VHH binders against Glutathione S-transferase TCHQD (TCHQD). Designs and how they scored, part 4

Target 1, 266 residues: Glutathione S-transferase TCHQD (TCHQD), of Arabidopsis thaliana (Mouse-ear cress) (o80662)
Amino acid sequence: MQLYHHPYSIDSQRVRLALEEKGIDYTSYHVNPITGKHMDPSFFRMNPNAKLPVFRNGSHIILDTIEIIEYLERIAEVSSGIEDATFNREVVEWMRKIREWESKLFTLAHIPDNRRLYVSKFLRMVVIARMAESPDLASAYHRKLREAYDTEDKLKDPGALRRSKDHLLRLLDEVETKLEGTTYLAGNEFSMADVMLIPVLARLSLLDLEEEYISSRKNLAEYWALVRRRPSYKKVIGRYFNGWRKYATLVKTWMFVRVRSLLRKY

## First folded at step 17 (VHH; from k4 with S57T)

Design m1
Fold by ESMFold2, fold request of step 18:
Structure m1 (fold): chain B 266 residues (1-266), chain A 123 residues (1-123)
Amino acid sequence: as target 1 above (266 residues)
Amino acid sequence: QVQLQESGGGLVQPGGSLRLSCAASGFTFSSYAMNWVRQAPGEGREWVSSISSSGGTTYYADSVKGRFTIARDNVKNTLYLLMDSLKSDDTAVYYCARDWRYSNYWKPEFDSWGQGTQVTVSS
């Protein structure tokens, strides 16, 4: 089994948490989207949406995060002969609800404009170079270029940013209410609903927004402390959000982008 | 309110082709696995084909493999069934059905149905 992902991607974290919680062995391949590596033609042909994660089991490629999680539930069931009682309609409905929140727009709105625009320019130049190198993929690369400009337009729209924030607030309020009666999101046992939620909370922590969004909610704050003690969290998220790995990734990424921009090698 | 509306049925000669459509509304179409199910006169319902929420995985009943193609357009919120090499045994009411899951790795569990469209294969 192979997973192409980045340790700071919310959807990558969701799939990795699922893999770890189910004890499924896999080979990890890091693909850094800020450097444009997800736009290399060989990877792009496998993943025309240029989104992470990409899951592969033999010839079977799955691109959708929740479809990957459901696949993992299925193969665990087949290999063990035991149905997972914690995977049910309520869990899938929580997964659907949590996924509907647009984390990319929210994240980009909390990054300084000068840094964001510099990376955006770099990535647009990478796309243009790849279009020239692979004419058979030109329409797909053109779509990615248009998506980049559309995202910039949304970042200029205060209404879009407010709607994303309001959506998150409603989601977290609903979670707060649910956690009054249960230890985990879909009951008193850990489930794939928690797998979907934990990376949202981790993103808020990464953006230094815990006080505003998590600590202000008593049940959610207790939940956040609880789930961070899980071995899956420590391996998938905790390992990457503090200390040397965080700074090393930032340094390598910025050096790569600045060097490639100065040399015009995209 | 979940709504599924099939169209494109009709009378076709054996060996002919037909394309069924199912327009979906009232829910996030791209978040659900979708299915075609048919019911021949005097018989129970028979699962025909399924497609995952993203369109990445498709399955077919043995009776239709190689002749039918399931597809979806998540922008237009529409499910399709292209039926080729039709034979008299394909005569049935065809239903569009939604599974509560994103994927189609399990036996389907339907939570919503369309009204159906009649397909009749006769000389």
Scores: ipSAE 0.749, ipTM 0.905, lowest interface PAE 1.0, mean pLDDT 88
Fold by ESMFold2, fold request of step 18:
Structure m1 (fold): chain B 266 residues (1-266), chain A 123 residues (1-123)
Amino acid sequence: as target 1 above (266 residues)
Amino acid sequence: QVQLQESGGGLVQPGGSLRLSCAASGFTFSSYAMNWVRQAPGEGREWVSSISSSGGTTYYADSVKGRFTIARDNVKNTLYLLMDSLKSDDTAVYYCARDWRYSNYWKPEFDSWGQGTQVTVSS
């Protein structure tokens, strides 16, 4: 089983948490979207949407995060001979609610404009170079270029940003209420609903927003402390959020972007 | 309210083709696996085909495999069934049905149905 992902991608973290919680072995391949590596022609042919993560089991490729998680539930059930009682309609409804929050716009709105624009320009130039190199993929690369410009337009729309923040607040309020009666989101046992939520909380922590969004909610704060003690959290998220790994990743990524931009070799 | 509305049925000669459509509204279409189910006169409902929420995984009943193609357009919120090489025993009312899951790795469990569209294969 192979997973193409990046440790700071919310959806990558979701799939990796699911893999770790199910005890499923996999080969990890890091693909950094800030450097444009997800746009390399060889990867793009396998994954024309250029989104992470990409899961592979033999010839079976799955691109959708929740479909990957459901696949993992299915193969674990077949392998063990035991139906997972914690995977039910309530869990899938929580997964749906949590996924509907548009985290990309929220994240980008918290990045300083000069750095964001520098990286955005770099990535657009990478796409343009790949279009020239791979005419057979040109229409797909053109679509990705249009998506990049559309994202820039959304960042200039205060209404879109406000709607994303309001959506997050409603989601976290709903979670806070649910956690009044249960240890985990969909009951007293850990489930794939928690797998979907934990990376959202980790993103808020990464953006230095814990106090505003998490600590202000008593039940959510207790939940956040609890789930960070899980071995799956420590392996998938905790090890990448410590100061030296976070620092090393940021430095390597920024150096790559700066050098390639200065040399005009995209 | 969840709404599923089938269209595109009709009378066609054996060996002919039809394309069925199912317009979806009242829910996030791209977040659900979708199915086609048919019912011939006097018979129970027979599952025909399924497609995952992303469109990446499709399954077909043995009776239609190789002749029917399921597809979806998540921008237009529309499910399709392209039927080729139609036979008289394909005559049925065809229903669009929603599963509560994203994927189709389990036996389907439907929580919403359309009203159906009649397909008649006759010389």
Scores: ipSAE 0.750, ipTM 0.902, lowest interface PAE 1.0, mean pLDDT 89

## First folded at step 18 (VHH; from m1 with S30D)

Design n5
Fold by OpenDDE, look of step 18:
Structure n5 (fold): chain B 266 residues (1-266), chain A 123 residues (1-123)
Amino acid sequence: as target 1 above (266 residues)
Amino acid sequence: QVQLQESGGGLVQPGGSLRLSCAASGFTFDSYAMNWVRQAPGEGREWVSSISSSGGTTYYADSVKGRFTIARDNVKNTLYLLMDSLKSDDTAVYYCARDWRYSNYWKPEFDSWGQGTQVTVSS
């Protein structure tokens, strides 16, 4: 089993958390979306949407995050002969609800404009270069370009930004309410619902928004403290986000993008 | 409320083709695996085909494999069934059915049904 992912990708974190929690071994491949690696023809042919993560088991390729998680759950069931009591309808409903909030716009809105725009331009140039190299994929690359422009337009729309923020606030309030009665999101046991939520909280922390969005909510703050103690969290997210480590990858990536841009090598 | 509405059924000759559609509303369509199920007169319901929420994974009953193609358009909230090389045995009411899960890695569990559309294959 192979996983194409990036440590900073929320959906990648979700799948990796699931893999670790289930004790499933996999081969890890890093694909950095900021450097445009996901636009390489080899990857792009596998996933024309150019999204992470991509999960592969033999000839079976799964591109959707929740479908991957469900696949892993099924593997675990078949291998153990025991059905996972934590993967039930309520869990799936929470997973669905959490995924409804798209983090991309919110994240980008909290990145300095100069850096955001620089990376955006770089990625557009990468896509154009790839189109020239692989004309057979031109239509799909054009779609990605359009999406990039659409994203920029949304970032200029205060209403869109407000809607995204409000959606997050509603989600966190609902989670706060739920956690009044249960230790974890779908009950008193850890489940794939938590796997979906944890990367969201980690993103907020990464953006230095922990005080505003997490600590301000009593139950959520306790929950956040609890889940960060899990070995899976430490391995999947803590390793990259704790302390000075969170800057290492970002600085390296930024330098790479700047150098390539200066050299006009896309 | 969840609504599923089938269309595209009709009378066709053996060897003919038909395209069924299921219009979905009242829920986030791209978050559910979808299915086609058919029921012939005097017989029980028979699973025909399944497609995952993203459309990336499909399954077919042996009886329709190679002849039928399930597809979905998540932008249009529509499920499709392309039926080629139709046989008399394909005559049935075809139902669109929703699974409460994203994928079809388990035996289908249907939580919502359409009203069905009649497909008749006759010379």
Scores: ipSAE 0.893, ipTM 0.948, lowest interface PAE 0.5, mean pLDDT 94
Fold by OpenDDE, fold request of step 24:
Structure n5 (fold): chain B 266 residues (1-266), chain A 123 residues (1-123)
Amino acid sequence: as target 1 above (266 residues)
Amino acid sequence: QVQLQESGGGLVQPGGSLRLSCAASGFTFDSYAMNWVRQAPGEGREWVSSISSSGGTTYYADSVKGRFTIARDNVKNTLYLLMDSLKSDDTAVYYCARDWRYSNYWKPEFDSWGQGTQVTVSS
């Protein structure tokens, strides 16, 4: 089993957490979306949506994050001799709810404009270059390019930004309420619902919004403290986000983008 | 409210083709695995095909494998069933059914149904 992912990708983190929690071995491949690696023709052919992560088990390729998680759940069940398992509906409902909030716009809105715009431009140039190199994928690349522009437009829309924020607030409030009665999101046991939520919280922390969004909620704060102690979290997210380490990947990536841009090597 | 509306059924000769559509509304379509189920006269409901939320994974009943193709357009919130090489035994009311999960790695569990569309294969 292979996972194409990036440590800073929320959905990648979700899948990786799931893998670790289930004790499923996999081969890890880093694909940096900021450097445009996910736009490489070979990868793009497999994944025209250019969204991470991509999970592969032999000939079976899964591109959707929750589908991957469900697949992993099924594998775990089968390996445990559970034939009649159907997954937990509450868990799936939470996964669905959490997924409804798209983090991209929110995240980008909290990145300095100069850096954001620089990367955006770089990625657009990458897409254009790839499109020229692979005409057969032109339509899909065009779609990605359009999406990039749409994203930029949304970032200029205060209403869109507010809606995203409000959505997050509502989600966190719901989580807060739920956690009043349970240790974890879908009960007193860790589940894939938590796998979906944890990367969201990690992102907030990464953006220095922990006090505003997490600590301000009593149950959520306790939950956050709890889940960060898990070995899976430490391995998947903590390794990259703790202390000075959170800058290492970003600096490297930034330098890479700058150099390529300067050289006009897209 | 969850709504599923099938269309595209009709009378067709053996060997003919039909395309069924299911228009979905009232929920986030791309977050649910979708299914086709049929019921022939005097018989129970028979699962025909399933497709994951993203469309990346599909399954077919043995009776329709190689002849039917399930597809979905998540932008249009529409589920499709392309039926080729139709046989008399394919005569049934075809239902669109939603699974509460994203994928179809488990036995389908349906929580919503359409009204169905009649498919009649007759010479």
Scores: ipSAE 0.906, ipTM 0.953, lowest interface PAE 0.5, mean pLDDT 95
Fold by ESMFold2, fold request of step 24:
Structure n5 (fold): chain B 266 residues (1-266), chain A 123 residues (1-123)
Amino acid sequence: as target 1 above (266 residues)
Amino acid sequence: QVQLQESGGGLVQPGGSLRLSCAASGFTFDSYAMNWVRQAPGEGREWVSSISSSGGTTYYADSVKGRFTIARDNVKNTLYLLMDSLKSDDTAVYYCARDWRYSNYWKPEFDSWGQGTQVTVSS
């Protein structure tokens, strides 16, 4: 089993948490989306949406995060002969609800404009270079360029940002209410619903927003403390969110982008 | 409210082709696996084909494999069934059905159905 991912991608974290909770071994390939590596032609041919993660088991390639998680549930069921009782309709409904929140727009809105714009311009130049190098993929690269401009337009729209924040607040209020009656999101046992939620909370922590969104909610705060003690969390998220490791990754990524821009070597 | 509306049925000769469509509304279409199910006169419902929420995985009943193609357009929120080399045995009401899951790795469990479209294959 192979996973193309990045440790700071919410959906990558979701799939990795699922893999770890199921005890499934896999081969990890890091692809950094800030440096444009996910748009290299060889990767793009396999994954024309250029989204992470990409899961591969032999010739079977799965690009959708929840379809990957369901595949993992199916494989575990076939291997053990026992259905996972914690994977039911309520869990999938929670997974759907959590996924509907636009985390990308929210994240980008909390990055300083000058740094965001610099990286955005770098990535557009990478896409343009790839279109020139690979005419057979030009239509797909053009679509990615159009998506980048659409995202920039949304970032200039205060209404879109407000709706994303309001959506998150409603989601967290529903979670807070649910956790009054259960240890985990979809019951008293850890499930794939928690796998979908934990990276959202980790992203809020990464953006220094715990007090506003998590600590203000008693049940959610207790839940957050509980789930961070899980071995899966520590391996998938905790080790990458240590202050120095996070800082080192950001500096290395920024230096790569700056050097490539100065050398015009996209 | 979830709405599934099939269209494209009709009368065709054996060996002919039809393209069925199912327009979906009232839910996030790309978050559900979708299915075609048919019911021949006087018989129970028979699963025909399934497609995952992303469109990346498809399955077919043995009776239609190689002749039918399932597809979806998640921009237009539409499910399709392209039926080629039609036989009299394919005469049925064809239903669009939604599974509560994203993927189609399990036996389907349907939570919503369309009204159906009649396909009749005869001389």
Scores: ipSAE 0.742, ipTM 0.902, lowest interface PAE 1.1, mean pLDDT 88
Fold by OpenDDE, fold request of step 24:
Structure n5 (fold): chain B 266 residues (1-266), chain A 123 residues (1-123)
Amino acid sequence: as target 1 above (266 residues)
Amino acid sequence: QVQLQESGGGLVQPGGSLRLSCAASGFTFDSYAMNWVRQAPGEGREWVSSISSSGGTTYYADSVKGRFTIARDNVKNTLYLLMDSLKSDDTAVYYCARDWRYSNYWKPEFDSWGQGTQVTVSS
């Protein structure tokens, strides 16, 4: 089993958390979307949507995060001798709900404009370069390019930004309400619902929004404290995001992008 | 309200082809695995095919494997069933059915059904 992911990718974190929680072994491949590695033709052919993570088990490739999680759940069930499991509906409902909030726009909106625009331009240049190198993938690359421009347009739309924020607020409020009655999101046991939520909270923390979005909610704050103690969290997210560490990868990536840009090596 | 509407059924000769469509509305289509189920006259419902929410994974009943192709367009909120090399035994009402999960790694559990479309294979 192979996982193509990046530590800063929310969906990657979700899948990795799931893997760790289930004790499933896998080979890890880092694909940095900021540096445009996910646009490499070999990877892009496998994953034309260029979204992380990508999970591969032999010939079976799964590109959707929740499908990956469900796959892992099934593997765990089978390994445990559970043949007639149906997965928990409440868990799936929460996963669905959490997924409805797209973090990309929100995240980008909280990145300084100079850096954001620089990376955006860089990535567009990468896509253009790849398009030229692989004409057979041109249509798919073009789609990605369009998406990039669309994203930029949304970032210029205060309404879009507000909608994203409001969506997050509603989600967190619902979570807060749920956590009044249960230790974890889908009950008193850790589940894949939590796997979906935890990276969202981690992202908020990463963006220095923990006080505003998490600490301001009593139950959520307690939940956040609880889940951060889990070995899976420490391994998947904590090791990258705690303290000064959160800057290490970012700085490295930034420097890499700048150097490549200066050299016009896309 | 969840709505599923099948279309594309009809009368065909053995060896013929049909394409069924299922138009979905009232829910986030790309968040659900979808299925085709058929019911022949006097018979129970038979699972035919399933496709994951993203369309990346498909499954087929042995009876239709190699002849039928399930597909989906998440932009159009439409499920398809391409049926080739049709046989008399394929005569049935074909239903579109939603699974409450994203994937097909479990036995299908349907929480919503269409009204069905009649497929008749006869010489």
Scores: ipSAE 0.907, ipTM 0.954, lowest interface PAE 0.5, mean pLDDT 95

Design n5
Fold by ESMFold2, fold request of step 24:
Structure n5 (fold): chain B 266 residues (1-266), chain A 123 residues (1-123)
Amino acid sequence: as target 1 above (266 residues)
Amino acid sequence: QVQLQESGGGLVQPGGSLRLSCAASGFTFDSYAMNWVRQAPGEGREWVSSISSSGGTTYYADSVKGRFTIARDNVKNTLYLLMDSLKSDDTAVYYCARDWRYSNYWKPEFDSWGQGTQVTVSS
């Protein structure tokens, strides 16, 4: 089983948490989207949407995060002969609710403009170069270019940003209420609903927004402390919040982008 | 709130082709696996085909493999069934049905149904 992902991608973290919680072995391949590696033609042919993560089991490639998680639930069930009682309609409904929040727009709105614009320009130049070099993939690259401009338009729309924040607040209020009666989101046992939620909380922590969004909610704060003790959390997320590893990733990424831009070698 | 509306049924000769459509509204279409189910006169319902929420995985009943193609358009919120090489045994009311899950790796469990569209194959 192979996973193409980046440790700081919310959806990558979701799939990796699911893999760890189910005890499923996999081969990890890091693809850094800020450097444009997800736009390389070989990756694009396998994944024309250029989204992470990409899951592969033999010839079976799955690109949708929740479809990957459901696949993992299914193969674990077949392998063990035991149906997972914690995978039910309520769990899928929570997964659906949590996915509906637009995390990309929210994240980009919290990155300083000068850094975001520099990376955005770099990535657009990479896409243009790849489109010129690989005419057979031109329509897929053109779609990615259009998506980049659409995202920039939304970042200029303060109404879109407010709606994303309001959506997150409503989601976290629902979670806060649910956690008054249960240890985990969909009951007293850990489930794939928690797998979907934990990376949202980790993203808020990464953006230095814990106090505003997590600590202000008593039940959510206790939940956040609880789930960080899980071995899956420590392996998938906790080890990458280590200051040295985070710092090394930032330095490598920024040096790559700066050198390639300076040399105009996209 | 959830609405599934089938269309495209009709009378066709053996060996003919027909395309069924199912217009979906009132829910996030690309977050659900979708299915076609049919019911012949005097018989129970028979699962025909399924497609995952993304469209990436499709399955077919043995009775229709190679003749029917399931597809979806997540922009138009529409499910399709292209039926080729139709036989008299294909005469049935065809229903669009929604599974509560994103994928189709399990035996289907439907939480919503359309009204159905009649397909009649006669010489």
Scores: ipSAE 0.743, ipTM 0.899, lowest interface PAE 1.0, mean pLDDT 88
Fold by ESMFold2, look of step 18:
Structure n5 (fold): chain B 266 residues (1-266), chain A 123 residues (1-123)
Amino acid sequence: as target 1 above (266 residues)
Amino acid sequence: QVQLQESGGGLVQPGGSLRLSCAASGFTFDSYAMNWVRQAPGEGREWVSSISSSGGTTYYADSVKGRFTIARDNVKNTLYLLMDSLKSDDTAVYYCARDWRYSNYWKPEFDSWGQGTQVTVSS
């Protein structure tokens, strides 16, 4: 089983948490989307939408995060012969609800504009270069260019940003209320609903927004402390979120982008 | 409110082809696995085909494998069934049905149905 991902991608974290919680062995391949590696033609042929994560089991490729999680649930059920009682309609409803929050727009709105625009320009140049190099993939690369411009347009739309924040506040309020009655999101046992939520909270922590969004909510704050003790959290998220690894990753990524832009080598 | 509306049925000679469509509204279409189910006169409902929420995984009943193709367009919120090499045994009302899950790795569990469209294969 192979996973193409990046440790700071929310959906990558979701799939990796699911893999660890199910005890499923996999081979990890890091693909850094800020450096444009997800746009390389070989990766693009495997994954024409250039989205992370990409899950592979032999010739079977799964691109959708929740479909990957359901595949892992099915494999674990078949392998053990035991149906997972914690995988049910309520869990899938929570997964659907949590996925609907647009984390990319929210994240980009909290990054300084000068850094974001520099990386955005770099990535657009990478896509243009790849389109010229691989005419057979030109239509798919053109779609990625359009998506990049659409994202920049949404960042200029104050209504879109406000709706993203309001959506997150409503989601976290609903979670806070639910956690008054249960230890975990979909009951008193850990489930794939928690797998979907934990990376959202980790993203808020990464953006230094814990006090505003998490600590202000008693039940959510206790939940956040609880789930960070899990071995899956420590391996998938905790390992990569310590200050030295975070700093080193940012420095490497920024140097790569700056050097390639200065040399005009995309 | 969840709405599923089938269309494209009709009368076809044996060996002919049809394309069925199912327009979906009232829910986030790309968050659900979708299915085609058919019911011949006097028979129970028979599962025909399924497709995962992304369209990445498809399955077919043995009776239609190689002849039918399921597809979806998540921009237009439409499910399709391309039916080739039709035979008299394919005569049925065809229903569009929604599973509560994203994937089709389990036997389907349907939470919503369309009204159906009649397919008749006769000489």
Scores: ipSAE 0.749, ipTM 0.905, lowest interface PAE 1.0, mean pLDDT 88

